# Designs tried in a protein design chat: VHH binders against Type II restriction enzyme BgcI specificity subunit S.BcgI (bcgIB). Part 12

Target 1, 341 residues: Type II restriction enzyme BgcI specificity subunit S.BcgI (bcgIB), of Heyndrickxia coagulans (Weizmannia coagulans) (q07606)
Amino acid sequence: MNNLIKYSTFLISDLFDVVIGKTIDGNKAQRNENGTPYITRKATRNGFEFMIDGEKEKLYSGKLPVITIGNETSKPFVQEFHFFTGTKVNICIPKLDLNRNHLLYITTMIENATKMFSYSYTINSTRLKSLKILLPIKGEEPDWDYMNTYISKILSNMEKNFDVQQNDGVSDLRSLKDLSWSQFKMDEIFSINSGVRLTKADMKPGNIPFIGATDSNNGITEFTSSTNASFDGNVLGVNYNGSVVENFYHPYKAVFSDDVKRLKLKNYPNNKHVLLFMKVVILQQKVKYAYGYKFNATRMKEQIILLPTKADGTPDYEFMEQYMMRMENKVVGRTTEKEAD

## First folded at step 1 (VHH)

Design m43 (framework vhh_8emy_2)
Fold by ESMFold2-Fast, scan of step 1:
Structure m43 (fold): chain B 341 residues (1-341), chain A 127 residues (1-127)
Amino acid sequence: as target 1 above (341 residues)
Amino acid sequence: QVQLQESGGGLVQPGSSLRLSCAASGFTFSSYGMHWVRQAPGKGPEWVSSISSGGGSTNYATSVKGRFSISRDNPSKTLYLQMNSLRPEDSAVYYCATDSYSEDLFTYLMEHGYDYRGQGTQVTVSS
């Protein structure tokens, strides 16, 4: 049956505490590659300018994620890391416990509400607090579950190109918050091998996927019959150039660009669910390596990642596998937590 | 928002039984899976047991299987752990935890240090 989604209007001030970021003057901003993100009013690159050192008193160190909006540009962005702000940046701090997907949905609705004013509309804190946005409702409240599912489905290129199967072997229901986490270098966890350059001139048409450093279509840019030393499968392809840090699991054999690193587990059977868990862990580093910072071979090997660990200090690969199986079941609408009515 | 309050711990002799309780508030208890986790001095947290939202599915760590039983009462918003044949190695602080609808791996990893567990209840098994 067709069910029409109901919508209602909500004030930004009903959903968020709106504050102005404590400004760091551009003349006092000190660039440091190992510093903290500096978010400005720019309408591009998630508001991100560069990494800086700054006074702790001027750092936004509150709850994450939040939305930032520049006064002059009116472009909303979700911030997932603590940051410093430039001039005239509004920070929208959720009153409820909202995740990244909820905020991404809300940024779209803010853009829709302000689109008619793109040439002359200035969104200061007063106008932002009074802004009304349309949200799907369940009863009289925003339908947060719908918003989360909608964005999750849109952002997942895996759901469009992956034959998802229900996993019946889920028995570990531990929450991420119940786990011990420890730091590991990527070269302790993965064997890391480069792709090999294959130009369009050398590429003959065929059925083998060619994997480029792109963020769309699982990295597949072409289909070829040409192969080289990069021909491989059952691997996590991680971009170190182009769409840097973006990564995809490739269960099939493919030819990989020299802009893509091929990762396999060193100390656990190379398993799709564990590699899909690793995909999310690696994506956490995206802000650090975006916007001109390269995820080169040395940086990738030395990159610190956080993994769930067993009491002996080794990675809890069994948990990673079980957790991802559980999430896969949730995506297909069939879970071990769901009961038949 | 989410509040979990454990109780029922104590000092007992080997072979004794204890029943732990966890009172939940701030969320729709009947819609979430629940877990028991323990942490002994000088050791990392160890998952002990899990129960589905309706109680139809339960799981146990190998170290406690056959001795411990997890249950829940959704009307009273309470989680239980029945611990039988207690051993010195069961000595730990026991925490209850919820399987949140907001559990997103990416968001969790950015926060790292946030712990949605309750304050815990101490169990000591000693003569």
Scores: ipSAE 0.011, ipTM 0.288, lowest interface PAE 8.9, mean pLDDT 76

Design m48 (framework vhh_8emy_2)
Fold by ESMFold2-Fast, scan of step 1:
Structure m48 (fold): chain B 341 residues (1-341), chain A 123 residues (1-123)
Amino acid sequence: as target 1 above (341 residues)
Amino acid sequence: QVQLQESGGGLVQPGSSLRLSCAASGFTFDDYAMHWVRQAPGKGPEWVSSISWSGGSTNYATSVKGRFSISRDNPSKTLYLQMNSLRPEDSAVYYCAREWDLSFYEGTGMDVRGQGTQVTVSS
């Protein structure tokens, strides 16, 4: 069913303070794998180049989250961590207290305005300040609740409520803001295996889910009794063909199309909660792959993701598991744990 | 492969009428709400009107309410905008846009796939 939403136009300068980042030239940037993110005007990898050391006067250390958008590329990205900037990077600092979901919605509207509604695809700070975007409205103001719920639906787990149990093993109450985060390539974290083509002519009716590269119904497009080498379960199925990157956790056994990659953790036992944490992390890259940018096997393997890390520099899988258990308990509405302030 | 093709624009005098069409292909047209959006030179985009998947509900911007009428023909996969009592301020490129279905995971944004059709109201 469709909900009819009214839209109005808003100036970027009415919603954001737009500043140009204090530039560190790439040739003078001192690379340090334990340093701070260096964000450039590039249209890929969330604008991220590498980790650097830099002078504190050059660091963006203000309000988070923010949107960054490079001159000439016009590709907006949400930044959730403090960062240094390369040449010609705009920082859009929200005037209101907007969360990640609000900014993800707005990045889509900025991209639409620069690519579909603008007669120029080149942006600078002056043009960005005068850019108008379409947003859903409630009365005469942006409908922030609609934007938040829309994106949260995209990011949420769709497991059946009667299959969800209260998690009694929650003992880690740490906040995301107090953790160390580091970059990892997806092929360091996951074994990545392709689905296998199964044509409709070879597909017999049955009870096994067939997973296609679709955004709806947990990826399930058909039910079949036919199987092939893709028959698998307890995986994160990630769409890798097209302009939209979607992924679903499949606890059951299913047959996967050749347009879906099956991901399993390399260095930690596969479990629902860690894979659901990874689902959210991977979905943060969705805006990057909109409008025909292909998320092929090579790009998937080389994709940088930011994960919480332990003091030894390895991913904090135990935290990821505990965090998602807490989130699931909130959804069920049966938590007795007190949230940390 | 989603395609939207707008047509029916042109140069008209104030007070005239025009009917815009949008031919849809590459998706199940009947499953989506549809929008008309316009952009005048030097202005930002302005949402004009929307229609539900069945045609049972419509919405209009205050600036066009009572003058414009949105409709759709699902069998022919075509969206229409009937524009009456045209004013110079209605001059713009008009775009047909697909709204997301409100399923669990769907495409993001107002999915504008067409080239637009120019409407000029000259006096």
Scores: ipSAE 0.005, ipTM 0.513, lowest interface PAE 10.1, mean pLDDT 76

Design m7 (framework vhh_8emy_2)
Fold by ESMFold2-Fast, scan of step 1:
Structure m7 (fold): chain B 341 residues (1-341), chain A 123 residues (1-123)
Amino acid sequence: as target 1 above (341 residues)
Amino acid sequence: QVQLQESGGGLVQPGSSLRLSCAASGFTFSSYGMHWVRQAPGKGPEWVSSISSGGGSTNYATSVKGRFSISRDNPSKTLYLQMNSLRPEDSAVYYCATDYGDYEWELLSFDYRGQGTQVTVSS
């Protein structure tokens, strides 16, 4: 029964060796397009600046994957490759053999722990070592299997909702160039409901995902047993604050922050493949809602999107579904159906 | 109007490394997720890796995990794939593509792909 899970607080220094990357100044970095990634304090691009040449003594060539965190930005990223570092980049090296899913869970908990501080919060190795994060436990230790399984289930729920990696019933082979497209307001297509504010002080530990306005870990920032009017599933969660316009399909039940809008189709059965088509259409609006603009309820309702249409002028939902099923079959089926010895 | 130009392929020995680049134009690169897809002779397209629009999330096919690394530079509108420990089974034409979301590794771009760059790993 995973619904009765216990949680405890852990210091980052209990779980990770925290070191500062051996610095190469950007002004002295030798750019080489066939070189090694150069990771800086940037809060974007996974910390990546460009490819460089550097001396092996300055290369992080240790255990992978690891978490990097810029001193001034406090944004954690999972690194799965060896890299050089710019100024003031912390590297969190797991003491145990942890995989990407474990570290994605941990980055979510780190982001959550640092959000409690002001916008200008600075993390250095001393503060990072002393940072406390909340993790599920088995006995007295972090429940790594639970963390891995939960992240894996979120990803695999997307796959399972396609029935199989290769979907049956694909019959519409039209390409996007063969279609008529028309303008629709989002409120004509979607019921749009806000998430509901749930403070960390009011949030009790549990196994229900809490969805925040981030571009990390499918939007999941915490796990809770606390619910409110936002408790929902089979929705497209669209960020209107934080990582604006970023959106994720949530097949599972979750609690949504007041920074996330929950979208469901009004005039078509709520279908995973159609919602994944809509995900891409909505992402095309990202440039409009960059710095200084927010995708609030009024703007979201009035936002124009382009959709394929049938001869009667209504959206071609059947095409959207078939197209997404076909795209999945072309790519995923090759990877999952054929096993090597 | 969307144009994607892949480069960096070539003929290499098993165990070698290559770095692929994709130069994007004709659209707002920073607003779209990107991915690498490959197609070997006689096979359909196979998804290799994806990266979110902001670069905060990456995903990899099981066959390349631990060997390949995806990254992007939004100011220069360039996508990268660092390929290490190459194997003969990695031989394929590699394409970059757009309109792909975070963690949705099974979703292909809507016909937005480049002409590809040939990678041949042979002894």
Scores: ipSAE 0.000, ipTM 0.107, lowest interface PAE 18.5, mean pLDDT 74

Design q11 (framework vhh_6qgx_2)
Fold by ESMFold2-Fast, scan of step 1:
Structure q11 (fold): chain B 341 residues (1-341), chain A 126 residues (1-126)
Amino acid sequence: as target 1 above (341 residues)
Amino acid sequence: QVQLVESGGGLVQAGGSLRLSCAASGRTFSSYAMAWFRRAPGKEREFVAAISWSGGSTFYTDSVKGRFTISRDHAKNTVSLQMNSLRPEDTAVYYCAADSPEWLEELFRSGEYDYWGQGTRVTVSA
């Protein structure tokens, strides 16, 4: 729709060498906290499962960064560290010297291309090689400078209210299998507030993110100087129309469309780690809404979610926070290790 | 050599009961969560029930809660689904599955399960 930027379609095979990872079955994987990342077909945590020991010939030790994408989930992730792969993981190795920002842009375009299909859509190496994605162009080639700048701007805005650092407060080392789980209505857990309609015609250009009901670019569709009653931050933005149930944590202040609900914790200090835990919990409802269920405010309030529970029957928010802090420390630690090399 | 085999399906009248069993062979699943999924004609696979690796936590989709009970026997390496007060809308092929969850989402997403049975057909007549 933008007349200043031209777009064209490109085959994944024109941009990447697509290979299947040399598999180590999860049930045969030898866990070692000081080992190497094990990347599976899972749709969460960057595909990262745990650290393992493995045979050198099974290790992806090629150039970085690369994109990994699981057959069943079709969710692409950028990998910046060497890794082992589980079953049915594709590795897209760039033909050009592309950086993390280029690949993050491309993962968004891959996700956009695959999201048009049903939840039963599977992506194997043959389908992935034939997949067409829409990219900005300069001449007849992808506009890599535009993609880099676009992602850099998004990440810079996200970081202004989001400290990326190792968490020193980790003391709870329990695993998910050590817990009791119980059902809660979302309205028991969250205050739920609507976004407010703001048309593109009424938007003035600026640097405040505008959050739409999309599953790409952290929900950001525009940048504006226009504000309304939806201006808010440190929230989980949950789509109730459009890309229903998709949700993103927004540590920065943003303006939210009327297709997005803003969620904050009722019974625990509103906290990025607990909200990121809740992101995964809410996303598990996606299958229910695939078949035409509408996720309106009334349904959202009454929606049942499963949470870890303390002996007194209340949600174990402390565990949720500690668990996500541990996961963040593992991810940040691996990125730091790569940079230190 | 690793295999999940479902049994106990069949034809039953509305209001009746069936007990599905899933027997695991070639590997013990004592450290795995186990689940039942179903696929009705013309629909995608949906979550029905899950039981944690310890057997201490059980999970159900809302439409079966109070009617279905999942249980496991670690010594026999089996998981069972007791289905009471069956309805025509419960008609589907039922699959058992095993996963080693590191993440909450894994319990509810068919794509996350490592092992699957071939399915057993349940038909509930009006």
Scores: ipSAE 0.000, ipTM 0.112, lowest interface PAE 20.1, mean pLDDT 75

Design q13 (framework vhh_6qgx_2)
Fold by ESMFold2-Fast, scan of step 1:
Structure q13 (fold): chain B 341 residues (1-341), chain A 126 residues (1-126)
Amino acid sequence: as target 1 above (341 residues)
Amino acid sequence: QVQLVESGGGLVQAGGSLRLSCAASGFTFSDYAMAWFRRAPGKEREFVAAISGSGGYTFYTDSVKGRFTISRDHAKNTVSLQMNSLRPEDTAVYYCAKGLTEEELFYWLEQSFDYWGQGTRVTVSA
């Protein structure tokens, strides 16, 4: 019943366009928490250092998702947001339309291929283009369905592993099985603010992302210098019309269409991991809204969601953050904690 | 039904050798990748070595390359880890694991493995 999976070797240059990010030197980077992600050759935290301000010319604003790899045998990371780059960061832009799961599989194969290199080995764009990775094949082409299914199984097993990691008397593991779950209205959890209509005819060219109700390119449809009352950042943008219930975390400042609602946590700092936990919770409502029900402000405010709770009955935001960080780190082979001894 | 039983752990001096064995039952052994993971006191479980279902591919964590050798015996349904030039840092409980697929390329992720043995303790004295 089980057949041997066939593998073949592919050059990175066969699958990706490899470019070097337009560098902003770290000591010249202007930190701004409302800015854009700054990705370096760092081997931890997805390559992410902090948010910065930078010139549009130096921004990677192309196809997403992509893989970034710092020079000097650094770890490959999947980037789902537009970003600035530090010194010697390679960007691998897929030639085909590949999703996050495809790229996570490929980062694993890149790591497998590079692990044989010594401390003196450096990965640069020339070596990266010439790097050969093993991929499962269907006919003569990479088996993208297999890769997607495999990563989905890993994600499912992470959930299962969390569910079985519990102490009989006291839970120190923050397992999903050890938590109580309670009902919350979304307006108890989020401030919910509408986007504001801005037509293409009224837009002036610029470098501010405009967020529409689409399920592609993180919702970004245009770049503009025009602003209105929707100008905001560090939010979860939730589609009200168009691709209903689809949602994206926007760490940068953007202008939001009237088809997108901007959500911020009322009682916890907005961050990628908590909002990605909320993204999954909100996506569970897709079935309810599939049949012509729009996710308008009134329905969104009154929508019940289930969240893990602390003993005092409040949402366990610390758990949500750690859970999503652990899931991300397990998929890419990282740990969340640094050893400080 | 699926059982993985480790053996061969013990106390050894630094520079010594030890061979761990894992007896597998309850599944078609040759159809699945097998791996060894370890957990040192106070630390998370980490990958050590893996071998594909066919035996044609082997993978090692950097700290054990050249010192440890993973192998499998399809006739006996066993996977073995030969550990040479042991260091105090190798002190851990070692776990045998069954992979989800024949060729387990995500070998450093514990979530790629669906069944685990009870573990066997290895102590390396300085």
Scores: ipSAE 0.000, ipTM 0.319, lowest interface PAE 14.6, mean pLDDT 76

Design q15 (framework vhh_6qgx_2)
Fold by ESMFold2-Fast, scan of step 1:
Structure q15 (fold): chain B 341 residues (1-341), chain A 125 residues (1-125)
Amino acid sequence: as target 1 above (341 residues)
Amino acid sequence: QVQLVESGGGLVQAGGSLRLSCAASGRTFSSYAMAWFRRAPGKEREFVAAISWSGGSTFYTDSVKGRFTISRDHAKNTVSLQMNSLRPEDTAVYYCAADYSEALQWLMEGKYDYWGQGTRVTVSA
């Protein structure tokens, strides 16, 4: 019943032109929120540090998308925008017109090939050019259609599909300005459970998402068949290390890093729309933690959030659900105001 | 500083086509989600279409699906709305909006802090 796909090995240098990014030293980087992405050799957040201003001659302004990979970490990331680079960042520029999904597949194969490298053994441009990766083949060439379809199916199944959705039963039309708001501690609202450490060395290939403390790809950093006590679903995954306060709703089952807390509602049925409302509320705390104030387990539990409140002083979960349903309906043209006519 | 300037509006007959463009200044355009909203006379502003900062995700209001196409050109710092099979009910002032935000946030009108001045579209019967 299983499809048997044939594979062959390809050199990175056969598929990509490998160059070293023109370095902007971190201590000379001019931070600007209206600038250009600054990509470093770090193993988290897609390599992204912050937005900077920089000299045009140091900007990678060539073909997109590309793969970046740091020397010490050997962690590959897909970049879809032009960027500046920090120290020891390799840029892999595809020789063919490959899309994001092709490159996401390639990054998985690069990781499989480089998982033996550590800080004691670096991958550099010479070693990267000589690296062999295993790819599905059609005839003697890489099967690009298979790779694109494979990633598209995984993303469609594991992430929110942007297909048209309908939300029935919208009846609460109050605006945010019509509400009373009150302060609540997060531990009054949520049960908060830790993820459980699972290293790449212990991960077997599979299709279960592994959720790390990242702000890209809905938190998904790997796909595995390995599970542990963190295996869970229908949760809000909130980063308390790494990309602190970033959070994602996971309707599917996943394995969660020990840097991610799994949140479920204590006093209301765990619900997609309420959790998506909570996502936005929690993100309002991001600025507090951006400048070195740690969001550790104690601070997460005692963090104050503002929520819409009923006359009895409890959170108005029904409003939160209805509001998020209305926002989805507005995006897809299913507005409740027009239905009232 | 991000500034948005819309163009391409005008008068067309029902069944006709128009292409709206939004030119963004400031180098953060490629990091911004972009959206089109419209306001018909006597009505509040409503969502029309949005495109993610990567260009990989698009959303449309149901009334324009299959008729309107949103796209972006990172090299030109523009977002465009191709409007086909126009109807009299598409008559409105069309606004370009931008914000640096995640997918959930860019679906919410109140999240867009950067707005253009609007371009008028009139569809005659």
Scores: ipSAE 0.000, ipTM 0.118, lowest interface PAE 18.7, mean pLDDT 74

Design q17 (framework vhh_6qgx_2)
Fold by ESMFold2-Fast, scan of step 1:
Structure q17 (fold): chain B 341 residues (1-341), chain A 124 residues (1-124)
Amino acid sequence: as target 1 above (341 residues)
Amino acid sequence: QVQLVESGGGLVQAGGSLRLSCAASGFTFSDYAMAWFRRAPGKEREFVAAISGSGGYTFYTDSVKGRFTISRDHAKNTVSLQMNSLRPEDTAVYYCAAESWEDFLSYLDEYDYWGQGTRVTVSA
């Protein structure tokens, strides 16, 4: 016996207090790897730019978690840590005690509501307060338990093949400037395989993530029980169309759109930290290669990337792993520094 | 306090050459990757060339490879763009940009600092 899920429309202002963050201009931001996250209106990387030092009065130090949405981009992100904001970042502070899973569900509904207005639609605090989103209901209230269970079930299925890595094994403290760098073609480093088309009409509901060419929600656009030849995991998914060059590491099994390329290391195990280092390197091609240029499979294979190298001229994968473990530890507020004698 | 000041733009005939220069101040120059972008009338800003903090590595858009050369001078805190065999389609405002070398390899896809631009006009 299946009950149909009932939905109703809610104003953002009914669920959240919407404020604009106190701006720190990028030019005045003091970068500090041990500082506080700096969130901008950018549509990628959860809105995160870098860690900074800033005036306490400009810090968002209120209720967590919250949703941030940049003006102009209209991309919602869940923030679990206190942060500084750049220009024109809206902060949606829940009126109820909502957890991360509730807010992840809501970000999907906000994105669905704003995507209908993708033709130069600009969000601002006034428009955001009046935005209507569709939520599951129990009686006349949002069904928070349903939203929490839905996201929890999806995350638990995604974690089924995830091995818990401890970042307490950092021993390589070299900085990027201490290294020798060399040029490599991406096809020397990666096997590159296409995703496979799967239409919404052919998708059956389920728990397998469907990865589209988007810059939000780790590339996840749908959840399905339908699979095809793109069904894969432990890969770096790189957008070929849409948000081109944007890429995400997928430790779980997923189905990939024909607009996403799946990358795996050829000569080194596909560990999380090495692939996250590669994510950073590939993202730099968005700025340093030709804008408006399609990043298709042929161009992706021939793309030059710059990697740290060992004395024998091969990539220093061990350094890449150590560096990303160290960076991850900084984001979560732990130190990796050895005591100096 | 950080400043990027472009110079060397002007009017030139097709097939000619220009050398753009960007004087940087207010940061440790050798720790920053430097780039040139351009914006033609009626078009969006596009990438042209970039050079690593060390100067050992260069990147170019396909349309300028073999014609343009990016270089830097750490003693003078300058980055230069030598533009040879200029074409009418190279007509644009050219912008100097800087990005920390550490951040060049981070999840950031934006440059930290931008100059005001210098105009290049290539006549047919």
Scores: ipSAE 0.000, ipTM 0.179, lowest interface PAE 16.0, mean pLDDT 76

Design q19 (framework vhh_6qgx_2)
Fold by ESMFold2-Fast, scan of step 1:
Structure q19 (fold): chain B 341 residues (1-341), chain A 126 residues (1-126)
Amino acid sequence: as target 1 above (341 residues)
Amino acid sequence: QVQLVESGGGLVQAGGSLRLSCAASGRTFSSYAMAWFRRAPGKEREFVAAISWSGGSTFYTDSVKGRFTISRDHAKNTVSLQMNSLRPEDTAVYYCAATEYTYEFDWGTDYEYDYWGQGTRVTVSA
C-alpha cells in the first residue's frame, strides 16, 4: 500500500553542537516579568521557570530554534526564544537550518533513545554527544521533509482530543437525522471581532499564547507577555487569512493576530460545547474558500450556515451542547477501553 | 496578508529564455509552498512547477521538465521560474500561487493553493 520508510542511526554530535548553558543559580536569579526566559532542568512547562534579568555574557543569544535538555530529567524541549539557563542544562544547536517541527521530531527520538538507558547518573554533554537516535532517511541524509510532515499531522490530530473530560448530564439522545435544519447568517449567530496586529519585533517573550492564522498547534504560534485590544478568551478563533476557515476553540486567554476573527455567541451563553459544534459547521465551508477567496469580515458576516432548529425557527443550542457532550463521552469511552485492554 | 506579484513576462522567440519572478509579502512566506500555473488562450489552467517551503523538494509537469527550473530565495521573499528552450505551446498567462500545506497536499492541484497573483503574460513566437 505504502512505501516502507528507511531509517538510519545518527549521533547527536553529527546533527548538533552541544554546549552547556552559562549557569545562573536559581537562588540568585533576579526575577523580572519583562525580562528573559529562564530555562531549568525541570521536566515540565518546556523547562520554563520564570522571567529574569541577567548579564548578556550568560544569555544564549545564538541560533534558534534549539533543543534544551536538563541533566537530571533528560527531557528535551524546543526553545524558540533566547534564554538564560539554570544549573546543568545542555543546549543542542542544530548544524543545519531546522525548524520547530524538525526539532519536535528529534525530541521524540531523543526520548525514545534515553528510555533504553537507566540514567541512574546525570546525563552530561559528553554522554549526550554520543547518544544515537534513529531518523528516517532520504539517500544518506535525514529526511527532514518527512519529519516536518509527520509532526504537522500529529499537531493537527491533537485538536481532536482537546477537552476530553467525560460530561455528566447528557439527556438529549436525538440523532442528526431527527432534526430540522435551517439557514442562518453567521452575523445572526456570532459577535465577530478582529484580532489586533502585534509584530514579532514588538512581541516580548512570556506565557500568553499568541494565535496566528495557521491550521496547526491549535493556532498557537508563539508565547508572549505583550497584550493589546485582542486579549480575550472563551472564543472561537476563525482564520480569515492564511489557513482560511480553519478555526479553534480557545478556553484560555490569548492575544489574537489581525488575521484571526474572534467569535462569541450572541443569543446563547458562550458555551464551549456549542462553540465546538460551530467549529464543525464552519469547517464545512472550507472547500468554498480553498479557491483562493479571502474569508474577510464582510464575507464571514454574510456566510450561510445550517444549524439544528427548534419548531419556532430558532437554533437548537441545547441540542448542539448535548450532542457535543455525547461525542466527547464517546472519545473518553474509547480511551478507557484501551486502558482496560 | 499574503500578496503575490509576478514579473518577467514578455514576448520571446522560440528557443529563447525568460525568467519569471514572484514577490511575496506576508509574515508566513517561509512556511508556504509556492507554485507556478499557466493558462493558455481557450485552455484550462495547468500546473507548471512547485517548490516546498524549505526549497528541498521541487515538482514539474512532464512537458517542462529539463527546460524550466523553479527556485526560492527566502531572504528576498521571492520564487523564480527560469524558462529555457521556450516553445510556442508555452504561450500562456503564468500565475504564482502559494499555500500553507499539510502532509496530504497535492502539489499539482490548483484548488490546494489559497493565494494567487494577477498573472504575467508570456508570448512565444514561431
Scores: ipSAE 0.000, ipTM 0.098, lowest interface PAE 22.4, mean pLDDT 74

